# Designs tried in a protein design chat: VH-VL binders against TRIO and F-actin-binding protein (TRIOBP). Part 2

Target 1, 110 residues: TRIO and F-actin-binding protein (TRIOBP), of Homo sapiens (Human) (q9h2d6r1778to1887)
Amino acid sequence: LNFKKGWMSILDEPGEPPSPSLTTTSTSQWKKHWFVLTDSSLKYYRDSTAEEADELDGEIDLRSCTDVTEYAVQRNYGFQIHTKDAVYTLSAMTSGIRRNWIEALRKTVR

## First folded at step 14 (VH-VL; from w6 with heavy chain S31D N55R)

Design z3
Fold by OpenDDE, fold request of step 17:
Structure z3 (fold): chain C 110 residues (1-110), chain A 121 residues (1-121), chain B 110 residues (1-110)
Amino acid sequence: as target 1 above (110 residues)
Amino acid sequence: QVQLQQSGAEVKKPGASVKVSCKASGYTFTDYGISWVRQAPGQGLEWMGWISAYRGNTNYAQKLQGRVTMTIDTSTSTAYMELRSLRSDDTAVYYCARGHIYGWTYYFDYWGRGTLVTVSS
Amino acid sequence: QSALTQPASVSGSPGQSITISCTGTSSDVGGYNYVSWYQQHPGKAPKLMIYEVSERPSGVSNRFSGSKSGNTASLTISGLQAEDEADYYCSSYTSSSTLVFGGGTKVTVL
């Protein structure tokens, strides 16, 4: 299978579901990772070499995904993955990249 | 064929209230938000606030806090903007506009034709 | 909360390229990539021309392009046409979770 892969950033700690009017203002907790969208999860690694070595840094279980929405963040283009257990805040370097990721991830919603 | 149909022109006295309606059609109302923007005669655009039909939350411009209330009726796909304690400088064309999908309304891709509200003694 | 700064007017001849600037602060234009541009003809409602700094909605001519550097966003209109004569407004998301518009720029086609 050809999984979607690419660089994005993620906030260090998952948060509570925020109001769409709220903005993430902190940049100190952002961490850049190599993301890989699989059939049921979004995995992320330090880089593509780490992926090949199966050195996983984190994983979001998309089987419990309830929503994927745009989210305002500083400097980049943000979005959030809402799961049963947590909300993950991510950001992409360009609007187009964000759109592509949101489109891909929304296919796993519900 | 997205459309935002606004209510007709209003003439009010100072101290009165006005409630403008915006009926949406041509799209899934609850997937978006509605923003309100006004424009005084010969002046620029002023953001008043937004409401999400997706999540139901609101955010108002600070200068209008306490005087403005935005609501939605999902059964009729209609958004409402009420402005209270009207004064002469509230005279303007009031626009409703569709926000971005899923209630993140920081840009507006479709606009109503506007509603003129005149406040005069 | 304070309006973004735009030049009062910009003019050009048909076929020329003109640029409209929109200057804010690190709390709006400089801090976020959520800058939009609207075109407004006399007696008409505004029309979205650019969103998220440089994205064009469907149906908007590729003669319109957007960019940003520091605290200043720019709208460029290439191949200026008579129909481009209008008022143009920029907007930006702010750190206060609000939106702010620029003062507007009147574009005249000579």
Scores: ipSAE 0.583, ipTM 0.884, lowest interface PAE 0.9, mean pLDDT 92

## First folded at step 16 (VH-VL; from z3 with heavy chain I101R)

Design a1
Fold by ESMFold2, fold request of step 17:
Structure a1 (fold): chain C 110 residues (1-110), chain A 121 residues (1-121), chain B 110 residues (1-110)
Amino acid sequence: as target 1 above (110 residues)
Amino acid sequence: QVQLQQSGAEVKKPGASVKVSCKASGYTFTDYGISWVRQAPGQGLEWMGWISAYRGNTNYAQKLQGRVTMTIDTSTSTAYMELRSLRSDDTAVYYCARGHRYGWTYYFDYWGRGTLVTVSS
Amino acid sequence: QSALTQPASVSGSPGQSITISCTGTSSDVGGYNYVSWYQQHPGKAPKLMIYEVSERPSGVSNRFSGSKSGNTASLTISGLQAEDEADYYCSSYTSSSTLVFGGGTKVTVL
């Protein structure tokens, strides 16, 4: 198991799977969450207290994940989790935090 | 080890086209993109555009729109750059460089050795 | 696209530290943490020295460091050596999803 936890920000509306022409993220806002990596999903919560109470804000199913890769975002260090149904855009405060999350997520992906 | 093998030097007349190849080895070709960068004699680097080996989408520098076509052949792990309607100021060394797979160019970690294209009137 | 401004030349004596500036705009250097630096010796292809403002690729000497403040990125070469004599280019991701290079800086080791 690859349990990892930490603060990151996520766009509150996932994008559609990648396309060279269009995206659906033009009105999305960054929301800070407490992220918890499990062996099959990336869950996120308002904070660690919400995690203890199992009050989930959202969940990314990593079993359908096709790619985890760097992505340019303003003023932070972004990456995307691509799944068959959606593209999730996250950001970390430092390049090192992003690298560590990408590595952990890639180890979890089949 | 990662290698980008470029085709040999070419001499062209104004108005002709040139197609430069870049064969990748030592990595999974479809995990990355290929950018093309040129350098005129005694001048700096100029980004020309980018192609994803993953999805085949492209993004070209605005000043080259309509004159450049970048393509890939995943079966041979080869990228191509074609520049049409050549002018004397297109004389340069043309580099291919490995970049990000999704069409956003962040940095180029491996470079080909360059292909000199000379356009003489 | 935006112009990135570098000094035409910088010189220093062996063992000294030098700094090369790269000034852009909020649409490139100031807006994203995707600034890179390349070293180019005469007749050779460029070599990536720094990416993501301050990260060193494997095999690059820790004498090379990068930083950013506002719209200006900097490459610092500590302990100058004869082999550091080369042209240096900065590059940045732009808000148009393109890349721009600086004009280049010739480093001379005196």
Scores: ipSAE 0.024, ipTM 0.708, lowest interface PAE 7.3, mean pLDDT 86
Fold by ESMFold2, fold request of step 17:
Structure a1 (fold): chain C 110 residues (1-110), chain A 121 residues (1-121), chain B 110 residues (1-110)
Amino acid sequence: as target 1 above (110 residues)
Amino acid sequence: QVQLQQSGAEVKKPGASVKVSCKASGYTFTDYGISWVRQAPGQGLEWMGWISAYRGNTNYAQKLQGRVTMTIDTSTSTAYMELRSLRSDDTAVYYCARGHRYGWTYYFDYWGRGTLVTVSS
Amino acid sequence: QSALTQPASVSGSPGQSITISCTGTSSDVGGYNYVSWYQQHPGKAPKLMIYEVSERPSGVSNRFSGSKSGNTASLTISGLQAEDEADYYCSSYTSSSTLVFGGGTKVTVL
């Protein structure tokens, strides 16, 4: 249950802790990635082929994670990963996908 | 079986305060939040605010800021709503409802049966 | 003074479909996927029928469905039954991180 993979989008640049307000911003843009949850990090890649080749687009260190929470975004179903240094905002296509990711992330972080 | 048991009906005079309790059972209290919603007789629903049972943080309807305080007691799995400086238009049924742990999604899957608060001279 | 506009009443015959509208703005219904619908019978607490626009909780009949387009959300009740006679309220998350309800719609089964 610690290892999970799937498509999500992430905001281009993380916010500063605590959670940023995104109500009217147009500075950050959503980028779609293939996300892979490990026991200590959430890695993301261009697609599953890039994952097999270990061609990483980015990585969120879950060892410094303090919270994983739903977060209202304007178009999809958003949530945030709060870390010591940054707040990452992600979105899923459906509320069910978001729910499953939050559950998996919370189990891995806790 | 999720239950939200509310305190009994109250009659108050204008200028007084009321504190309504909401005791939760059948689930892990700190995994959720509690919202308070009121309904004046013959009227619609009005959201009053929300409190996290996990962190104790609150968010109140703008109309009620300064008059309302929401608190929790995790040792008894109980949420409280206190409304001060009561007016006759505060006469309503006051509901507690279970919501998301952080309250920002604002849907309420389980509701208490309501507490009638009557404010009369 | 409700923030979301609903018709005061809607009626239908048993077996018909009816639709209840809930119109807000881009700062609530149009801007977020956090619209819910509640059914309330006389003297009872509200019951959640639909959340996050179109999600149905366990135990709610599939005759109830939700959708939205632009600033208007809709609850559709298909196969109308006598038990559906009740008041229905929509609610929405707002850009001020608050929640607002519609004024309510009385559904009458003829």
Scores: ipSAE 0.007, ipTM 0.669, lowest interface PAE 8.8, mean pLDDT 86
Fold by OpenDDE, fold request of step 17:
Structure a1 (fold): chain C 110 residues (1-110), chain A 121 residues (1-121), chain B 110 residues (1-110)
Amino acid sequence: as target 1 above (110 residues)
Amino acid sequence: QVQLQQSGAEVKKPGASVKVSCKASGYTFTDYGISWVRQAPGQGLEWMGWISAYRGNTNYAQKLQGRVTMTIDTSTSTAYMELRSLRSDDTAVYYCARGHRYGWTYYFDYWGRGTLVTVSS
Amino acid sequence: QSALTQPASVSGSPGQSITISCTGTSSDVGGYNYVSWYQQHPGKAPKLMIYEVSERPSGVSNRFSGSKSGNTASLTISGLQAEDEADYYCSSYTSSSTLVFGGGTKVTVL
């Protein structure tokens, strides 16, 4: 298996799907995780060792993904995963990393 | 080739309204947004606001709230910017510019040639 | 939000390297990685040269580079050429969910 993997951060509390607005997520409730993109989900772990041990910290069901969009956040490069049930806010350390993740995730948009 | 074709120059009296159009071509209109930026003669750039052709949302500069309305017509791939209650300091070249794909607009990669709006008594 | 601060003018000889600064606050340049740079020749529309601090659009010369430290972003033009003579504007996303431009810098090639 050769899924896309890498470090990103996620806000610990996903919100309800809201009407899009040009607002910045300025909360300090970011959690750094090791993310693994599978065929139907985005899983995240404490680190790669936790992945090997199957110690899952969280999972986003991409089967219900409706959109993936850029999103302004402080001090990083943010984006959001929109599902039927929730909106997840993530951020990458570089613009390039964010772009790669968005491109990969948009392939799962239903 | 991405192109943004803007409407022609306008001359208006104070208190009047102006509506500038921006016809987009060369890309999928509904995948992007349109921003409006103006430049008074001999002055710098001023951000006016943004509208998404992807989701239809708008965001306006605070100083223009209540006076500006941005709209889109997806059937003609055209964006519109209406500015009301015009005054002399609204005299400027008004640019439409394309935002980023599938996201909020923080930069503008393609620009129209600008529309001169002159407000004088 | 107040305009970002740029020097009124910067000059250099052909082949030299020059830098234009763009100073804001923690509410814009210092708080976000959404800084852009635009080149504008007389009577022309602005052209995007740099976005998200250091990313170059396709077709933009690698002589143009961007960076940021603290509340100050910088545009560096290496190997200065006559065609680089123009006005340059920086912009940044703000904590008020708006965009703000710098006052502009006139670059002269001596």
Scores: ipSAE 0.658, ipTM 0.895, lowest interface PAE 0.8, mean pLDDT 92
Fold by ESMFold2, fold request of step 17:
Structure a1 (fold): chain C 110 residues (1-110), chain A 121 residues (1-121), chain B 110 residues (1-110)
Amino acid sequence: as target 1 above (110 residues)
Amino acid sequence: QVQLQQSGAEVKKPGASVKVSCKASGYTFTDYGISWVRQAPGQGLEWMGWISAYRGNTNYAQKLQGRVTMTIDTSTSTAYMELRSLRSDDTAVYYCARGHRYGWTYYFDYWGRGTLVTVSS
Amino acid sequence: QSALTQPASVSGSPGQSITISCTGTSSDVGGYNYVSWYQQHPGKAPKLMIYEVSERPSGVSNRFSGSKSGNTASLTISGLQAEDEADYYCSSYTSSSTLVFGGGTKVTVL
């Protein structure tokens, strides 16, 4: 059931919908995680060993996802996952990695 | 399949207003935003502003604040740009261009053919 | 003069490679991976040739490539052909959530 896995970074403070802009606070920081896409959620872990041990760092419920879209961030390739409860901002190291993740996420939320 | 069909050329006098239309087809109108870009004769491209068809909010270039209004009509899949208090240096081809859903001007993948607006006494 | 600096003209012979520069600041070209290039033939609307620094839209020849280093983006046209004779504009997303164009570069095929 694991459709896609890989390293990305996420802002540790999600935004509130419906605003797509995430205003940086004094505590917001990029945190690198090992992301695992399942049929209904995007889970993330410290690394692949933590995944094997089921030691979750966080989870985004894709069942309530309303949009996945590119978003401007400094130097990297950002995108947002919009849910009914929150807006999550992620970044990938390359445009191709971002494109592949957006495509996989969009396919999963359909 | 994606097309942005613009209204015809206009001739105006200084002090008048002009409203240019941009009818979208071949895609879901509310999934994208519309930017307006103008080009004076023999000159480069100048971004004027955007409107999100999803939210209806706008952002205008500072130079045009107070003189421009951008609107949408989702029932006809049409965007409009109105420029008021026209001057001779507003003579240009006015383009509509498709952009990001929320209006963020990252890049424009499809463009209208342009509408010539001539402002002369 | 627009906010992004391009050479006024660049020329080359058929079959050669040419490069057009687009220089901005850390608040636009250097800060974001949203640099685009547009081709405009006389009397025509601009056409998107490159987006996100180096990505080609479907249907754009692989003779067109983009890159950036620091605050300078570049468009390279390899195998120059007569049909490449046009004006070329760069654009960049800015930290003020606006867009700026370069002043344009006339490409002449000798």
Scores: ipSAE 0.123, ipTM 0.766, lowest interface PAE 5.4, mean pLDDT 89
Fold by OpenDDE, fold request of step 17:
Structure a1 (fold): chain C 110 residues (1-110), chain A 121 residues (1-121), chain B 110 residues (1-110)
Amino acid sequence: as target 1 above (110 residues)
Amino acid sequence: QVQLQQSGAEVKKPGASVKVSCKASGYTFTDYGISWVRQAPGQGLEWMGWISAYRGNTNYAQKLQGRVTMTIDTSTSTAYMELRSLRSDDTAVYYCARGHRYGWTYYFDYWGRGTLVTVSS
Amino acid sequence: QSALTQPASVSGSPGQSITISCTGTSSDVGGYNYVSWYQQHPGKAPKLMIYEVSERPSGVSNRFSGSKSGNTASLTISGLQAEDEADYYCSSYTSSSTLVFGGGTKVTVL
């Protein structure tokens, strides 16, 4: 089983699902993490060593994922994962990386 | 094959309203958005706004706020753009264009052929 | 939002390389990586040539490339051909969650 893995950044506080924003004007709360996509969740760690040590920093339950959309952020390529409980804002360093992640995550949308 | 079929040319008087339609085919309508862009004779492109075919939310150019309304009919895969209180400087070719698949639109990959709207007394 | 600044015209001979600039501000071109370029022949609808600064849609010739530095995006056309003669428009996402176009550049092949 080959999980998709890679570096991205996540905004510290998840937003509310009902009112998605279009623009993130601040990068002060962005945190870089090593992300691991499974069939049911998106896990993120400090780095790959933390993954090996099972030192989880956070997890997004994709079983409740309702949508994955692009989201404009400054100087990066942002997107949001919409779940029934929260909206998570992430960003990738390149357009291609973002595209690949969005496509991968959309396969888990229920 | 992605296609955006727009309604025919319109001739309107100042103060009137115009509603242009854009029927989409060749793709899942609700996976994308529709943007409207106009071009006055001999002038450049002007972004008017965008509507999500999935969520239905809209974003309009500031100069057109209160005067433009964008809607969708998912049952017919058709987008509509209504412009009210028409003025002579609204004379232009109006284009509908498909937005990006994954949320808000930053670029337009498919365009309709345009609808000429002429405003004259 | 004011239009992005493009040169009124750019010309070149067949086989040459030309560059079209698109200058904005930190609130649009300089603030986001969402710059697009469109080609428009007389009496035709615009055609997407570049999106997200440097991404090329399928079917678009690799003679077209995009880049950005600071508040200025650039479209480069290499190996200039007669069919490249057209108007070219840049666009960018803005901090107001809107889009803005450049004034357009007429490319002439001598």
Scores: ipSAE 0.598, ipTM 0.891, lowest interface PAE 0.9, mean pLDDT 92

Design a1
Fold by OpenDDE, look of step 16:
Structure a1 (fold): chain C 110 residues (1-110), chain A 121 residues (1-121), chain B 110 residues (1-110)
Amino acid sequence: as target 1 above (110 residues)
Amino acid sequence: QVQLQQSGAEVKKPGASVKVSCKASGYTFTDYGISWVRQAPGQGLEWMGWISAYRGNTNYAQKLQGRVTMTIDTSTSTAYMELRSLRSDDTAVYYCARGHRYGWTYYFDYWGRGTLVTVSS
Amino acid sequence: QSALTQPASVSGSPGQSITISCTGTSSDVGGYNYVSWYQQHPGKAPKLMIYEVSERPSGVSNRFSGSKSGNTASLTISGLQAEDEADYYCSSYTSSSTLVFGGGTKVTVL
């Protein structure tokens, strides 16, 4: 399978995802994960070994995705995945990586 | 090629309103946003705000809130900036610039040629 | 909102390298990687030279580079040429979900 894979970080917030803002709650934490884009979901793992072991840390259902947007974050280059259920905030190490992920995600949603 | 065609120069009296247009071409209008930046004579750039051509949401500079309105017409690929209650220090060249469609706009890759708005008694 | 702080002017001889600083606060330049630089010749609209601190748009000379340290972003012009004489503005996203420009720097080629 030729899925897009790579390292990114996801903002983990307790409770309901906050509305898009430049500020994060004190309980928010950035967590680095190995992301795997499939045809219907964005899965993330602790690392590539975890992927091989099918040890899933989380999954974003892209079937309910309504939008993918750039998002200002303090560290690295952020973007958000908007779904009917929640908004997920992610960040990439470089602008180029962010661009590639956003493009890939948007193609999946279409 | 990407082009932002702005309306012509305006001369206004204090207290009046001005509405500047910015017609976009050469790209899918709804794939980007539009920001407005002004520059008083001999002065620097001042960000006024932006509007998403996709969602229509806006964000204005604090000093202009309540006095500025940005709109878009997707059918004509045109963005509008209305500034009300004009005063002499509003005299400036007003630029529209292309930003990002999705989320926040962080930079502007294409600019209009600018519209001079002169406010004088 | 106050403008970012730039030197009023910077000069150099052809072939030299010059650097323009852009100092903000932790609420703008220091807080985010969304710093851009614009070049403006007299009577012309600004031109994007650098975005997201260090990314260079297509068509922009590799003589232009950007960096950031703390609350200060920097634009470096290497191999200074006569055509580089212009005003340069930095900009940054802010924690208030706004954009702010620097005061501008006049670059003179001696």
Scores: ipSAE 0.014, ipTM 0.675, lowest interface PAE 9.6, mean pLDDT 88

## First folded at step 17 (VH-VL; from z2 with heavy chain I101R)

Design b6
Fold by ESMFold2, look of step 18:
Structure b6 (fold): chain C 110 residues (1-110), chain A 120 residues (1-120), chain B 110 residues (1-110)
Amino acid sequence: as target 1 above (110 residues)
Amino acid sequence: QVQLQQSGAEVKKPGASVKVSCKASGYTFTDYGISWVRQAPGQGLEWMGWISAYRGNTNYAQKLQGRVTMTIDTSTSTAYMELRSLRSDDTAVYYCARGHRYGTYYFDYWGRGTLVTVSS
Amino acid sequence: QSALTQPASVSGSPGQSITISCTGTSSDVGGYNYVSWYQQHPGKAPKLMIYEVSERPSGVSNRFSGSKSGNTASLTISGLQAEDEADYYCSSYTSSSTLVFGGGTKVTVL
């Protein structure tokens, strides 16, 4: 049931999007995780070994996802997953990786 | 269809102020920001500042700080740029452009421009 | 004046490839992946051609490509056509959370 896996970074604490100023040093707040997309959630782990042991670092419930959009972040290609309860900000290493993740995640919207 | 409709051309004297409007249509206004960019005759583009239609917060170019005010009216989906204490070198076409909700990164849709002439 | 340096003009024959440079500093072009390129025909508003260094908006020909190396970004127009004759501006996000444009490059097709 695992549709897509890969490394990305996520802000430690999901919430409202950052202020327009990028002067806040959110790089120290970014944590690299191993992300695993299923049909109902995006789970993330320290690495693939933690995935095999099902030791989650976190989980985004995609059943309440309303939008997945590009979002400008410092030095990395960012995007956001908007859900009923929170907005999650992720960062990919390339624009192609970001596009592929957005496309995969948008299939779960509704 | 995204459109940014700007107010008409204006002629002003030095020392006056001007307020240019930019009415947005074809998208959810509060999901984006509006930047203002000007272009003096025969010259390049100059970024003036940005306002979020989401929160109303602003960021202005340092050289214009204190002379420019950008505002929004979400009930009419309209952004405004006021430039005060006009000088002859403020003669330019003033564009509004749609940008990111949270900052100034790139501008995907532009108004037609508003010519402001400052003439003594 | 602009913070980014572009050549004043570049010319080429139909079918040729040309490249426009945009040089900044580590505080803008070199420090962020928020470089964009705009095409402006006389009497018209600018049109976004490239964003985030190398991304093309929908409806922009793949003859336009962007890249960056160090503090210099480049716009390449391949298969040059008469309609490409225009002014081209680069822009970059800066460490002061502002945006700066280059001085512009007039492209002449002859």
Scores: ipSAE 0.006, ipTM 0.637, lowest interface PAE 10.2, mean pLDDT 86
Fold by OpenDDE, look of step 17:
Structure b6 (fold): chain C 110 residues (1-110), chain A 120 residues (1-120), chain B 110 residues (1-110)
Amino acid sequence: as target 1 above (110 residues)
Amino acid sequence: QVQLQQSGAEVKKPGASVKVSCKASGYTFTDYGISWVRQAPGQGLEWMGWISAYRGNTNYAQKLQGRVTMTIDTSTSTAYMELRSLRSDDTAVYYCARGHRYGTYYFDYWGRGTLVTVSS
Amino acid sequence: QSALTQPASVSGSPGQSITISCTGTSSDVGGYNYVSWYQQHPGKAPKLMIYEVSERPSGVSNRFSGSKSGNTASLTISGLQAEDEADYYCSSYTSSSTLVFGGGTKVTVL
């Protein structure tokens, strides 16, 4: 079983759906991570070596995911994962990468 | 097919208010937002504002703050734009356009426009 | 919320390629990858031709392409045809969570 993996960035603090102006003005809080999509979660690590060592930096429970959609961020290509607990803002380096991730994530949404 | 059916032309006097409607069909209304764009005769496009049909939040152009109100009726899949304290330079064709549920971004479908004429 | 800068007019002969520029700032064109282009024929509503800098909606000819460098986005129309004669407007998302349009460019097919 091959999971989707790759580099993206995530905003440091997830929260309630904010106005775009509040999330797009602070680029200093972006953290680059190695992301791994599983059947029920999106895990992220410092890098692929950390993944191998099972040194998890964070995890998004996709079982409670309600929406995955594009989202405007400065530079790069942003999107958000909406869950019952929080909204997570991520960004990819290219439009294509973002598209692939959004599609992959939407397949896990029940 | 996606359609945005706008209300008919309006003629108003200065100081009056106008409320233009935009009935959406052919898609899930709450999955998107609605933006309003106007165009004065012989002029370019001017973004007025945006409303999410999903969350109901709005963003208005600073120029129109306090004078414009955008609303939605999810039961009828209809968006409304009210512009108050009308003046002659508000004369324009007003378009509603489908946008993203979380922001303005871009507009993939447009209504045919509603002419609003403000004259004494 | 000042308009993005477009040339007032651009002309070309059938079969030629023309380019329309759209210059903004780091708070709009240069800051976000949400530049769009709209085509408008006289008496008609605008039509989306390009979104997110270079993406084409379904049904839009591949003769239309978009790009961006710095604070300037560009729309290129290749193989210019008579039907391409219209006004073209660029737009961009802004750091204020608003949208701004360019002043428009009249394209004439000679």
Scores: ipSAE 0.802, ipTM 0.921, lowest interface PAE 0.6, mean pLDDT 94

